# VH-VL binders against Mucin-5B (MUC5B): the designs that were tried, part 21

Target 1, 171 residues: Mucin-5B (MUC5B), of Gallus gallus (Chicken) (q98ui9r863to1033)
Amino acid sequence: GTCTVYGNGHYMSFDGEKFDFLGDCDYILAQDFCPNNMDAGTFRIVIQNNACGKSLSICSLKITLIFESSEIRLLEGRIQEIATDPGAEKNYKVDLRGGYIVIETTQGMSFMWDQKTTVVVHVTPSFQGKVCGLCGDFDGRSRNDFTTRGQSVEMSIQEFGNSWKITSTCS
Below, E stands for the ipSAE of ESMFold2; O stands for the ipSAE of OpenDDE; V2 stands for 0.75 times the mean of E and O plus 0.25 times the DockQ between their complexes.

## First folded at step 10 (VH-VL; framework fv_fezakinumab)

Design x07 (from x01 with light chain A31S; at its last look DockQ between E and O 0.77; V2 from the best seeds 0.79)
Fold by OpenDDE, look of step 10:
Structure x07 (fold): chain C 171 residues (1-171), chain A 119 residues (1-119), chain B 111 residues (1-111)
Amino acid sequence: as target 1 above (171 residues)
Amino acid sequence: QVQLVQSGAEVKKPGASVKVSCKASGYTFTDYYMHWVRQAPGQGLEWVGWINPSGGGTFYAQKFRGRVTMTRDTSISTAYMELSRLRSDDTAVYYCARSKYTWYRFDHWGRGTLVTVSS
Amino acid sequence: QAVLTQPPSVSGAPGQRVTISCTGSSSNIGSYYDVYWYQQLPGTAPKLLIYGNSYRPSGVPDRFSGSKSGTSASLAITGLQAEDEADYYCQSYDSSSYGWVFGGGTQLTVL
């Protein structure tokens, strides 16, 4: 499954559901630390959208990836890797390919960022039904892709998006 | 099923050391971190530190650095916490608890070991 | 160091709804890492009650729910039962110190 974020708050879920969401907070884009994957979680991707004043344009993008024993903080032109356990083996690799920052985990998640506004998250079929966040649950059914963090299905994109908010200092 | 079996109650004098054990079963011991948490009588929970799956890495709360040593013996699936230079305010029930990652949930706990420090 | 603040006690009658708050003193608490809740019955070890801010482990009734907004988390218990009488602790990973912090605990009394 492939989830894509592009332009000014355009999203395509793992199951192909398209929606627009403009938030200026930090949100869980995708993770596998979900109710149906309690002991097998391996990644969390947090995305922060910064709006251009009163315009409906995204000026900057900040991305944080949480892995088993490391945290990666991404800003334009900067990659910061932080070890939460320096003695543990990393479950990911970082590469630069054609202007994209590419991060691949040993478990089959691949993250690509053009260092602007385009983010692509790919997960192997083994992640079916085991992921959650703005990208949905990758269960083959687009109808339930708007599942909130509280595990309810919402028709309101705003309610769905806001449910995956994790920061305190935003609106 | 996952079980964490801790050693029995200890009574120590001030200045002494205590070593509490936690034997794990029902899961792959070397896949999980082991944490230690203590609780003084009638008080809340206090995190002491963790030891990583390989046993080669530890991280202790600032309060206990220099007095606590965490180890593990993979051959018998047992984790240890040693606290030295004991004081009366070290009197507490000490729990071991496992987590998959340093920052993830404590999903299983031992029953606790009472350590009493008194003159 | 970051602190999690809980009310020392709450009470409710059977069948009622009660909530326990958990407020962080720093944005480093529960930023990109989750808040966890534990239930401790009298004379027993803590038990994981809520993980990932709002998820329940197997065996935990849906009467228990967790939420988080900003630096504040909340545990809600609906349909309160006598067996719910216990101490409840929130917990969060401090992204600055890379250590764990527990709330002070809340004693829930069922009237």
Scores: ipSAE 0.869, ipTM 0.936, lowest interface PAE 0.5, mean pLDDT 94
Fold by ESMFold2, look of step 10:
Structure x07 (fold): chain C 171 residues (1-171), chain A 119 residues (1-119), chain B 111 residues (1-111)
Amino acid sequence: as target 1 above (171 residues)
Amino acid sequence: QVQLVQSGAEVKKPGASVKVSCKASGYTFTDYYMHWVRQAPGQGLEWVGWINPSGGGTFYAQKFRGRVTMTRDTSISTAYMELSRLRSDDTAVYYCARSKYTWYRFDHWGRGTLVTVSS
Amino acid sequence: QAVLTQPPSVSGAPGQRVTISCTGSSSNIGSYYDVYWYQQLPGTAPKLLIYGNSYRPSGVPDRFSGSKSGTSASLAITGLQAEDEADYYCQSYDSSSYGWVFGGGTQLTVL
């Protein structure tokens, strides 16, 4: 399944549902640390929009990826890797390909960022039903893509998006 | 079923050392970090540090650096915590607990080992 | 002294609702990492009660619920039962020390 973020807060979920959401906070884009799975996940992707001056247009993204033994911070085209256990084997690789930053895990998550506002997250079919966030739950049913972090299906895109907010600075 | 079996109670004098063991079963020992947490009588929980049994890497809370050493023996799936230069305020129950990642939940705990430091 | 602040005790009658607060900082509860809760029955080791801020492991009744807002987390227990009498601890990863911090614990008494 493929989730895409592009332009001014436009999303295509893992199940193909298109929606628009503009938030000024930090949000879980996709992760496999989800409520229906006690087993450990392998990734968490947090996204924050940066506005163009006073406008509501998005100029850049701040992205944090949390992996098994490392945290990766992406800001203004810069890559900062912080090991939480420097002696552990990394479950990911970082590459640059044609102006894109590409980060791939051994478990089958692929992340691509154009260093501006376009993000693509791909997960292999083994992740079906095991992911959650703004990218939806990858269960093959687009009706359920708006499941909140509290496990309710919300009718409002804004309530759905805000349920995936993870910082204290947004109120 | 996951089980963490700890060594028995210890009584020590100030200035001595103690080594507590934690034997794991029911899972692949090297796939999980082992943490040590202590609890003084009538007090709360205090994190001591972790060991990664794969490779033996360790990280200790600042308060314990220089006095604690964590080791493991992968052939018997056992983690150890040794605390040296004991003081009376080291009297506590010492628990082992496992996590998948250093920053992740402690999903299984040992029953604890009482260490008493008295003169 | 604990890095995370919890009330030292709370009490409630059977069937009532209680809430246990856990207050920290931007480097721990307010970070991108999760808050965990543990129950410790008298004379026993702690056991995982809540993970991922609000998720319950299998076997934990849905009358236990967790939440996180800002630099604070909260555990709510509804329909209090006598067996809920225990100590409760919150826990968070602290990005400034690269280690774990616990709350001081809350003793729950069921009247």
Scores: ipSAE 0.724, ipTM 0.860, lowest interface PAE 0.9, mean pLDDT 88
ESMFold2 (binder alone), look of step 10: mean pLDDT 93; pTM 0.934

Design x08 (from x01 with light chain Y55W; at its last fold request DockQ between E and O 0.80; V2 from the best seeds 0.82)
Fold by OpenDDE, fold request of step 14:
Structure x08 (fold): chain C 171 residues (1-171), chain A 119 residues (1-119), chain B 111 residues (1-111)
Amino acid sequence: as target 1 above (171 residues)
Amino acid sequence: QVQLVQSGAEVKKPGASVKVSCKASGYTFTDYYMHWVRQAPGQGLEWVGWINPSGGGTFYAQKFRGRVTMTRDTSISTAYMELSRLRSDDTAVYYCARSKYTWYRFDHWGRGTLVTVSS
Amino acid sequence: QAVLTQPPSVSGAPGQRVTISCTGSSSNIGAYYDVYWYQQLPGTAPKLLIYGNSWRPSGVPDRFSGSKSGTSASLAITGLQAEDEADYYCQSYDSSSYGWVFGGGTQLTVL
């Protein structure tokens, strides 16, 4: 499954559902630390839109990835790795391929960012039904991709998006 | 079924050391971190530190650095917490708790070990 | 002494709704790690009640709910029952100290 974020708040879920969302806080884009995953998770991707001044246009992204024993903060081309357990083996690799920052986990998640407004998250079939966030649950049903953090299906994109707010930088 | 069985109650004098054990069963011991949390009588929970699955890494709360040592014996699936230079305010129930990652949920707890420090 | 702030006590009658607040800072509750809640019955070890800010482990009834907003979290209990009488603790991973912090605990009394 492939989830894509591009342009001015355009999203395509793992199951191919398209929607537009302009959040002004921090949101879980995708993770496998989900109630529908009986196993321990392996990644969390948090996304924050940086607006172009006072406009509603997105100029850049602030991205934070949380893994098993490390945290990666991406902002303005800077890659900051913070170990939560310095003695533990990392479950990911970081590469620079062209203009993209690419992060791949041993469990089959791949993250690509053009260092602008395009993010591509790919997960292997082993993640089916085990992920959650703005990208959906990758269960093959696009109709339920707007499942809130409270595990209800919402028709309102704003309600759905806001349910995945992880922290508020707007308050 | 996951179980964490802790050693029995201890009574120590000020200045002494205490070593509490936590024997794990029902899961792969080397897949989880072990945390220690204490609770003084009538008080709240206080995190002491963690030891990683391999036993090669530890991280202690600043308050306990220099006095606490966490170890584990993989052969018997047992984690240990030793606290030295004991004082009266170290009197507490000490719990072991497992987590998959350093920053993830404490999903199973031991029943606790009462350590009493009195002159 | 506790880093996270909880009310010392709350009370409610059977069937009522009660809420327990948990206030922290940008380095713990306000960070990208989750808030956890634990229930501690008298004379027992803490039990995981809420994980991921708002999710319930298996066996926890849906009358327990958690939420997080900004630097604060809240535990709500609806349809209060006698067996809910216990101490409740919030917990957060602090990104500054790289350690865990707890609330001071809240004693819930069912009238």
Scores: ipSAE 0.913, ipTM 0.956, lowest interface PAE 0.5, mean pLDDT 95
Fold by ESMFold2, look of step 10:
Parts: structure tokens; sequence; C-alpha cells
Structure x08 (fold): chain C 171 residues (1-171), chain A 119 residues (1-119), chain B 111 residues (1-111)
């Protein structure tokens, strides 16, 4: 399944649902650290979606990826890799392709960022039903894509989006 | 069934060293980090550090660097914590606990080893 | 003195609701890693009670719930029962030191 963030705050979920959300904070875009996943997760992707001054069209996303033994911070073409266990074997590879940063894990997650506002997250079918976040749960059904972090389905996009807020230092 | 079985209580004099063991069973020992956490009598929990049994890498809380050494023996699925130059305020129950990643939950704990440091 | 601040004690009658706060900083509770809660019954090792800020391991009753907002976390216990009398600890990974910090613990008394 493929989840896309484009423009400023436009989303296409893993299950193909389109919605708009701009919460001006840090949010879980996608992860497999979810209660329905019986295994330990392998990735967490956090998007900082802050308003940048008075013009959102010139803002770049700030992205943090948390993996098994590393944290990767992405901002304005800079890649900062921070090992939480430097002696552990990495389960990911970072690559630069044209104007895109590409990060792929051995477990089948592929992340691509144009260094501005476009993010694409692809997960192999083995992740079906094991992911959660703004990208939805990848269960093949569109009506439950808006599952909150508390594991409820919300009709309000704003309530859904804010349930995936991971820090509130911005508001 | 995951179990962490710790060595028995120890009584030591100030200036001595103590080595506590934690034997793991019911899972692949090298797939999980082992943490050590201590609790002085009537006090809260204090994290000491971790060891990765795969390869033996360690990371210690700053307070214990220079006095603590964590090791493991993968052939018997056992982790060890040694604390040197003991003082009376090192008297505590020492727990081992496992996690999948260094930053992840402690899902199983040993029952603790009381170390008493007295003259 | 603990890096995370918890009230030293809380009490409630059977059937009531109690909450236990846990206050930290932007480098721990306010960062991108989860808050965990542990229950420690008298004379026993701690047991994982809440993970992922708000989720329960198998076997933990749904009357236990957790939440996180800003640099603070909270544990709520509804329908309080006598067997809930224990010490409760919050825990957070600290992204500035890459180590673990615990709250000072809260002794829950069931009246």
Amino acid sequence: as target 1 above (171 residues)
Amino acid sequence: QVQLVQSGAEVKKPGASVKVSCKASGYTFTDYYMHWVRQAPGQGLEWVGWINPSGGGTFYAQKFRGRVTMTRDTSISTAYMELSRLRSDDTAVYYCARSKYTWYRFDHWGRGTLVTVSS
Amino acid sequence: QAVLTQPPSVSGAPGQRVTISCTGSSSNIGAYYDVYWYQQLPGTAPKLLIYGNSWRPSGVPDRFSGSKSGTSASLAITGLQAEDEADYYCQSYDSSSYGWVFGGGTQLTVL
C-alpha cells in the first residue's frame, strides 16, 4: 500500500482515502508500533506540520524516522542519523535519487521525500492491518481509515488528525 | 514462557565489588537488550544501563560509568552486572529487565537481587 | 529529585476514579518516544501496565488507562479495587541523554 502527503496538508491514505489536515504540530504519519501488531514494530515516521511564518507555500516539512537502532532527522536536505545502539546492524538504507531522499528498510517500508512538502510511504502487503497513523491502517477498507490513536473511528478529520499528535509544544 | 532468574542476595563491605547474574529462558537471548535497574530500600527505580547480548555492546547511565561493567555469556543465556567500589548507598534491590530496543518498553523483569553494603 | 515528577501518594475509595500525574520535559515525555507505566505490588518486581502512552498489555483490565499531553502523562484507574493498592511508576526515554528516566513513584492507597 502507498500513502502520499502532497501540497500542504493533503493526504492519500494506504487504502486510497483522500483528506486534508493541517494541525501545525508533530504527528505520527505512519508506524507499525500499533496495538493490533503482535510483533514489535520496525518504524515510526513523525511529520512536523508547523505553520512557517505567514506563507505555508515556502515551508519545508521536518521529518523524524525512528527505527530499531537509529533515529533519522530530515530537514531542508540535511540528513542527521543518530544511533541509539551504534554497534547494532542497521535495518535501513539511505539513498539520494535526483532531488529525493529515499529510505528503505529490510522489512519492506519505503520512504521518499522531495525535501519540501511531498512524502510517499510504501509498505509491502505484509504490513496489511499492522500499521497506524495519519496514513490509516491499511486494512483494505476505506471506512475505518480514520482510526484514532485510542483505536476509535472518528467522523471529524480534525479530531482524527489531532489524535495522532505526538507532541504539543506548538499549541 | 519468558523467565529472568537472578542470583541470590549478597552482603558486601564498603570498597568491595558485587556481580549479579540474570539467566534468561523462554526466548532467544540475543534478540533482546538486557537492562539493569536498582531500587534502594523505600525508594524509587533507577536505571543503571543496558547490554546488547548480540555482540556485547553496552551503555551505562552517567552516574555509574567507571564503576559498572555489564557482560554476558551467550552459551548459558546469562547477563551479568558488576558494581565496584561499593558504598553504603549502593544498598538496593537490583533488577534485570529486557526490551526489544534500547528505547522500548521493559516487558519482563527478574525478581531482583538484594545487595546490602554494610560494615 | 526524580527526573519525572509524580505525586508521592494518592488515595481513593473502592469504585472511585483516581489519576496519577507524571511531569517531565521536552527531552523525554514531550519528545517522540512513548511513555510507559509500571505497577509494583508490595514485595514484587515492577510489571508493565501501560505502553504506547495509552495501550494495555494482554491481561491488564480496561479500567487502567493512560494519556499524554505536552510534557505530562497521566494514569487513570476507574472502578478502584483493593488489589490496585501498589506503587506506580512512569518511565520515559530521554532523547538528550539516550537513557531512561523514571518518576519518583506514587503510592496508591485504597481506603
Scores: ipSAE 0.757, ipTM 0.872, lowest interface PAE 0.9, mean pLDDT 88
ESMFold2 (binder alone), look of step 10: mean pLDDT 92; pTM 0.932
OpenDDE, look of step 10: ipSAE 0.831; ipTM 0.928
ESMFold2, look of step 13: ipSAE 0.719; ipTM 0.855
ESMFold2 (binder alone), look of step 13: mean pLDDT 92; pTM 0.929
OpenDDE, look of step 13: ipSAE 0.774; ipTM 0.914
ESMFold2, fold request of step 14: ipSAE 0.756, 0.728, 0.701; ipTM 0.871, 0.855, 0.849
ESMFold2 (binder alone), fold request of step 14: mean pLDDT 92, 92, 92; pTM 0.925, 0.926, 0.921
OpenDDE, fold request of step 14: ipSAE 0.904, 0.857; ipTM 0.953, 0.936

## First folded at step 12 (VH-VL; framework fv_fezakinumab)

Design y01 (from x01 with light chain S97L; at its last look DockQ between E and O 0.53; V2 from the best seeds 0.68)
Fold by ESMFold2, look of step 12:
Structure y01 (fold): chain C 171 residues (1-171), chain A 119 residues (1-119), chain B 111 residues (1-111)
Amino acid sequence: as target 1 above (171 residues)
Amino acid sequence: QVQLVQSGAEVKKPGASVKVSCKASGYTFTDYYMHWVRQAPGQGLEWVGWINPSGGGTFYAQKFRGRVTMTRDTSISTAYMELSRLRSDDTAVYYCARSKYTWYRFDHWGRGTLVTVSS
Amino acid sequence: QAVLTQPPSVSGAPGQRVTISCTGSSSNIGAYYDVYWYQQLPGTAPKLLIYGNSYRPSGVPDRFSGSKSGTSASLAITGLQAEDEADYYCQSYDSSLYGWVFGGGTQLTVL
């Protein structure tokens, strides 16, 4: 399954559901540290959307990835790797492909970021039912059948998005 | 079933050292970090540090650096913590606990080893 | 002093609800790592009670619940029972120390 985030708070979930959510705090985009995953998780991806001054548009992302033995922080195209155990073998690799920063784990998660506002997260089928976050749970079901209905869909989506707020730290 | 079996109680004089053991069973010893946590009588929990049994890497809380050494013997699935230059305020129960990652939950604990430091 | 602040004691009657607070900082509870809670019965080692801020391990009754907001976390116990009398500790990874911090512990008395 593939989850995509693109400018102005647009999302396509692992299950193919499209929705819009504009939040200015820190949110769990995707992780496998969920209660239905009996194994220890292997990744957590946190995003923060930075607004453009008085604009309601997204100008940049701050992204933090937490892996088995390292934390990776991404801001304005910069990559900061912080080892929690520098002697451990890394379960991930960082690479550049066609202008994207690509981070892949040995367990089958691929993260791609255009260094601006476009993020793609891919997980192999082994993650079905084991992930959670704004990207959904990859369970084969759509969460929302009322994309053309205005107020009720927008209200439901805002509550969904805010349920994945991990901190109140905004800038 | 995962078990962490610790060595028996110790009584030491100030200035001596003590070495506490923690024998693991029921899992692959090198797949999990081993932490040491102490608890003085009537007091709370205090983290001492961790050892990665794969390779033997360690990290100690600043308070204990220079006095603590953590080692392991993978042939018998046993972790050790040695604390030197003991003081009376080192009197505590010393627990071992395992975690999958250095920042992850402690899902199994030893029963603790009482170390008493007195004249 | 403990880096995470908990009330030293709380009490409640059977059947009631109690909460235990855990206050930290941006480098620990306010960061992106989870808060954990442990129960320690008298004379025993701590036991994992809450992980992932709010998840219960199998075998922990659903009357135990956890939450995290800002730089604080909370453990709630509903339907209080006599066997809940224990010490409770919160725990967080601290990104500035590259290590663990515990709360000072809370002694729960069931009246």
Scores: ipSAE 0.679, ipTM 0.835, lowest interface PAE 1.3, mean pLDDT 86
Fold by OpenDDE, look of step 12:
Structure y01 (fold): chain C 171 residues (1-171), chain A 119 residues (1-119), chain B 111 residues (1-111)
Amino acid sequence: as target 1 above (171 residues)
Amino acid sequence: QVQLVQSGAEVKKPGASVKVSCKASGYTFTDYYMHWVRQAPGQGLEWVGWINPSGGGTFYAQKFRGRVTMTRDTSISTAYMELSRLRSDDTAVYYCARSKYTWYRFDHWGRGTLVTVSS
Amino acid sequence: QAVLTQPPSVSGAPGQRVTISCTGSSSNIGAYYDVYWYQQLPGTAPKLLIYGNSYRPSGVPDRFSGSKSGTSASLAITGLQAEDEADYYCQSYDSSLYGWVFGGGTQLTVL
């Protein structure tokens, strides 16, 4: 499954559902730390839109990836790798390919960022039904891709998007 | 089922050392971090530190650095916490707790080990 | 002296709703890691009550709910029962300390 974020708030879920969401907060784009995968989580991708939802045609993103023993902070081409367990083996590799920052995990998640507004997250079939966030659950059914963090299906994209805020106070 | 069985209560003099054990069962011992948390009588929980699954890495709270040593013996699925240069304010119930990752939930706890430090 | 701040005590009658607040900072609750809640019954070890800010482990009644807002978190208990009388602790991973911090704990009394 491939989830794509492009332009000014355009999303395509793992199941191919397209939607537009504008927000200025930090959101869980995709993760496998989900209620049905409590003990098998391996990654969390947090995306922060900096003024992307406003009249600005060019916006910067801040992206944070959380792995088992590491955290990666991406901002304006800067790559900051932080080890939460320096003694643990990394489960990912970082490459720079054609202007894209590419991060690949051993578990089958691939992250690509053009260092602008385009983010691509790919997960192998083993993640089917095990992921959640703005990218959906990758269960093959686009109808339920707007499942909130509270595990309800929302018809409102705004409510769906807002449910995946890192903090609810941000608006 | 997951179980963390801790060693019995200890009574120590100031300046002495104590080593508490935590024997794990019901899961793959080498897949989880082991944390130690203490609780002084009538007080709250205080995180002491963790040891990673391989036992090759540890991280201690600043307060305990230089006095605490965490180890584990994979062959018997047992984790250890040793606290040296004991003071009266080290008197507490010491808990072991497992987590999948350093920053993830403490989903199982031992029953605690009371360590009393008194002259 | 706990890094996270909780009210020392809260009380409620059976059937009522009570909330326990947990106030932190941008380096812990306000960070990208989740808030966790633990219940400690008298004379027992803490038990995981809430993970991922708002999710319940198996066996935890849906009367318990958690939320995270800014640098604060909240535990809500509806339909309060006598068995809920316990100490409750919030927990967060502090990115500046690279370690865990707890709230001071809240003693819940069921009247």
Scores: ipSAE 0.770, ipTM 0.914, lowest interface PAE 0.7, mean pLDDT 94
ESMFold2 (binder alone), look of step 12: mean pLDDT 93; pTM 0.933

Design y02 (from x01 with light chain Y98W W100Y; at its last look DockQ between E and O 0.79; V2 from the best seeds 0.69)
Fold by OpenDDE, look of step 12:
Structure y02 (fold): chain C 171 residues (1-171), chain A 119 residues (1-119), chain B 111 residues (1-111)
Amino acid sequence: as target 1 above (171 residues)
Amino acid sequence: QVQLVQSGAEVKKPGASVKVSCKASGYTFTDYYMHWVRQAPGQGLEWVGWINPSGGGTFYAQKFRGRVTMTRDTSISTAYMELSRLRSDDTAVYYCARSKYTWYRFDHWGRGTLVTVSS
Amino acid sequence: QAVLTQPPSVSGAPGQRVTISCTGSSSNIGAYYDVYWYQQLPGTAPKLLIYGNSYRPSGVPDRFSGSKSGTSASLAITGLQAEDEADYYCQSYDSSSWGYVFGGGTQLTVL
């Protein structure tokens, strides 16, 4: 499954559901630390969306990837790799390919960022039904991709999007 | 079921060392970090540090660096915490607790080991 | 060392709703790591009560709920029962010190 974030708040879920969401907070884009997979989670991708303003100019993004024993902070072309367990083997690799920052995990998650507004997250079929966030659950059913963090399906994109805030006070 | 069985209560003099053990069962020992958390009498929980699944890495709270040593013996699924240069304020119940990741939940706890430091 | 702040005590009558706050900072609760709650019954070891800010482990009644807002978290207990009398601790991960941090704990008394 492939989830894509592009332009000014355009999203396509793992299941191909397209939606527009404008937020100015930190959101869980995709993770496998989901209610049905909490004991087997391997990654969390948090994106900070900055408002592009009325000019619809390119927004700056801050992206944080959380892994089992490491954290990667991406901001303005800077890559900061932090080992929360220096003694643990890296379960990911970082590459720069064609202007994209590419991060690939051994578990089958691939993250790509053009360092602008385009983010692509790819997960192998093994993640079907095990992921959650703005990218959906990758269960093959696009109709339930707007499942909130509280595990309810919302018709409102705003409610859905806001449910995946890192902090609820941010607006 | 997951069990963490800790060693018995200890009474030590100031300046001495104590080594508490935590024997794990009911799960793959080498898949989890082992943490130590202490609780002084009538006080809150204080994180001491962790040892990673392989035993090759540790991370201690700043307060305990230089005095604490965590180890594990995979062959017997046992983790150890040794605290040296004991002081009276080290008197506490010491808990072992497991976590899957370095930042993740303590999903199982031992019953605790009382360490009393008194002259 | 970073700490989380909890009220030292809260109380409520059976059937009532009580809330326990946990205030941190941008480096812990406000960061990208979750808040966890633990219940410690008198004379026992802590038990995981809430993980991932709002999720309950198996066996934890749904009358326990957790939330995270800004740099704070909250544990709510509805339908308060006598067996809920315990100490409750919030916990998170501090990205500045790269260590676990606990709240000071809250003693819940059921009147």
Scores: ipSAE 0.650, ipTM 0.888, lowest interface PAE 1.2, mean pLDDT 92
Fold by ESMFold2, look of step 12:
Structure y02 (fold): chain C 171 residues (1-171), chain A 119 residues (1-119), chain B 111 residues (1-111)
Amino acid sequence: as target 1 above (171 residues)
Amino acid sequence: QVQLVQSGAEVKKPGASVKVSCKASGYTFTDYYMHWVRQAPGQGLEWVGWINPSGGGTFYAQKFRGRVTMTRDTSISTAYMELSRLRSDDTAVYYCARSKYTWYRFDHWGRGTLVTVSS
Amino acid sequence: QAVLTQPPSVSGAPGQRVTISCTGSSSNIGAYYDVYWYQQLPGTAPKLLIYGNSYRPSGVPDRFSGSKSGTSASLAITGLQAEDEADYYCQSYDSSSWGYVFGGGTQLTVL
């Protein structure tokens, strides 16, 4: 399954549902640290959109990836890798391919960022039903794509998006 | 079933050292970090540090650096915490607890080892 | 000193709802890592009660719930029962020290 973030807050979920969402906080884009995943999670991707002044247009992205033994921070095309255990073998690799920053885990998650506003997250079929976030739950059903952190299907896109907010103090 | 079995209570004098053990069973010992957490009488929980049994890497809370050493023996799935130059305020129950990652939940705890430091 | 601040005690009658607060900073509760809660019955080791800010392990009743807002987290217990009388600790990862931080603990008394 493939989730895409593009343009000015446009999303295509793992199950192909398109929606628009603009928030001014940090949000969980995709993770496998979900209550429906019986195994320990392997990745968490946090995205923050910066609006342009009074405009609702997105000027830049700040992305944080949390892996087993590292935190990776992406800002303005720069990569900062911070090991939480420097002695551990990494479960991921970072590469540059044709203007994309590519980060791939050994468990089958592939993250790609054009260093501007386009993000692509791909997960192998083994992640079906084990992921959650703005990218949805990858269960093959569009209705479930808008599952909140409380595991209820929300009725509006704004309620859905705000349910994946990291902090409530920013909106 | 995951079990963490700790060594028995210890009574020590100030200036001595103590070594507490934690034997793991029911899982792959090298897949999880082992943490040590202590609790002084009538007080809360205080994190001491972790060891990665795969490779033996360690990280200690600043308060304990220079006095604590964490080791492991992978052949018997056992982690150890040694605290040196003991003082009376080191009197506490010392727990081992495992986590999948250094920032993740403690999903299993040992029953604790009481260490008493008194003259 | 506890890095995370909890009230030292809270009480409620059977059947009532109580909440336990846990206040930290931008480097721990306010960061991208989860808050965990532990229950400690007298004379026993702590037990995981809440993980992922709001998720319950198997076997934990749904009358226990957790939430996180800004640099604070809360544990709520509804339908209070005598067996809930225990100490409760919040815990987070602190990104500035690269270590775990606990609250000072809250003693819950069931009246």
Scores: ipSAE 0.664, ipTM 0.852, lowest interface PAE 1.4, mean pLDDT 87
ESMFold2 (binder alone), look of step 12: mean pLDDT 92; pTM 0.924

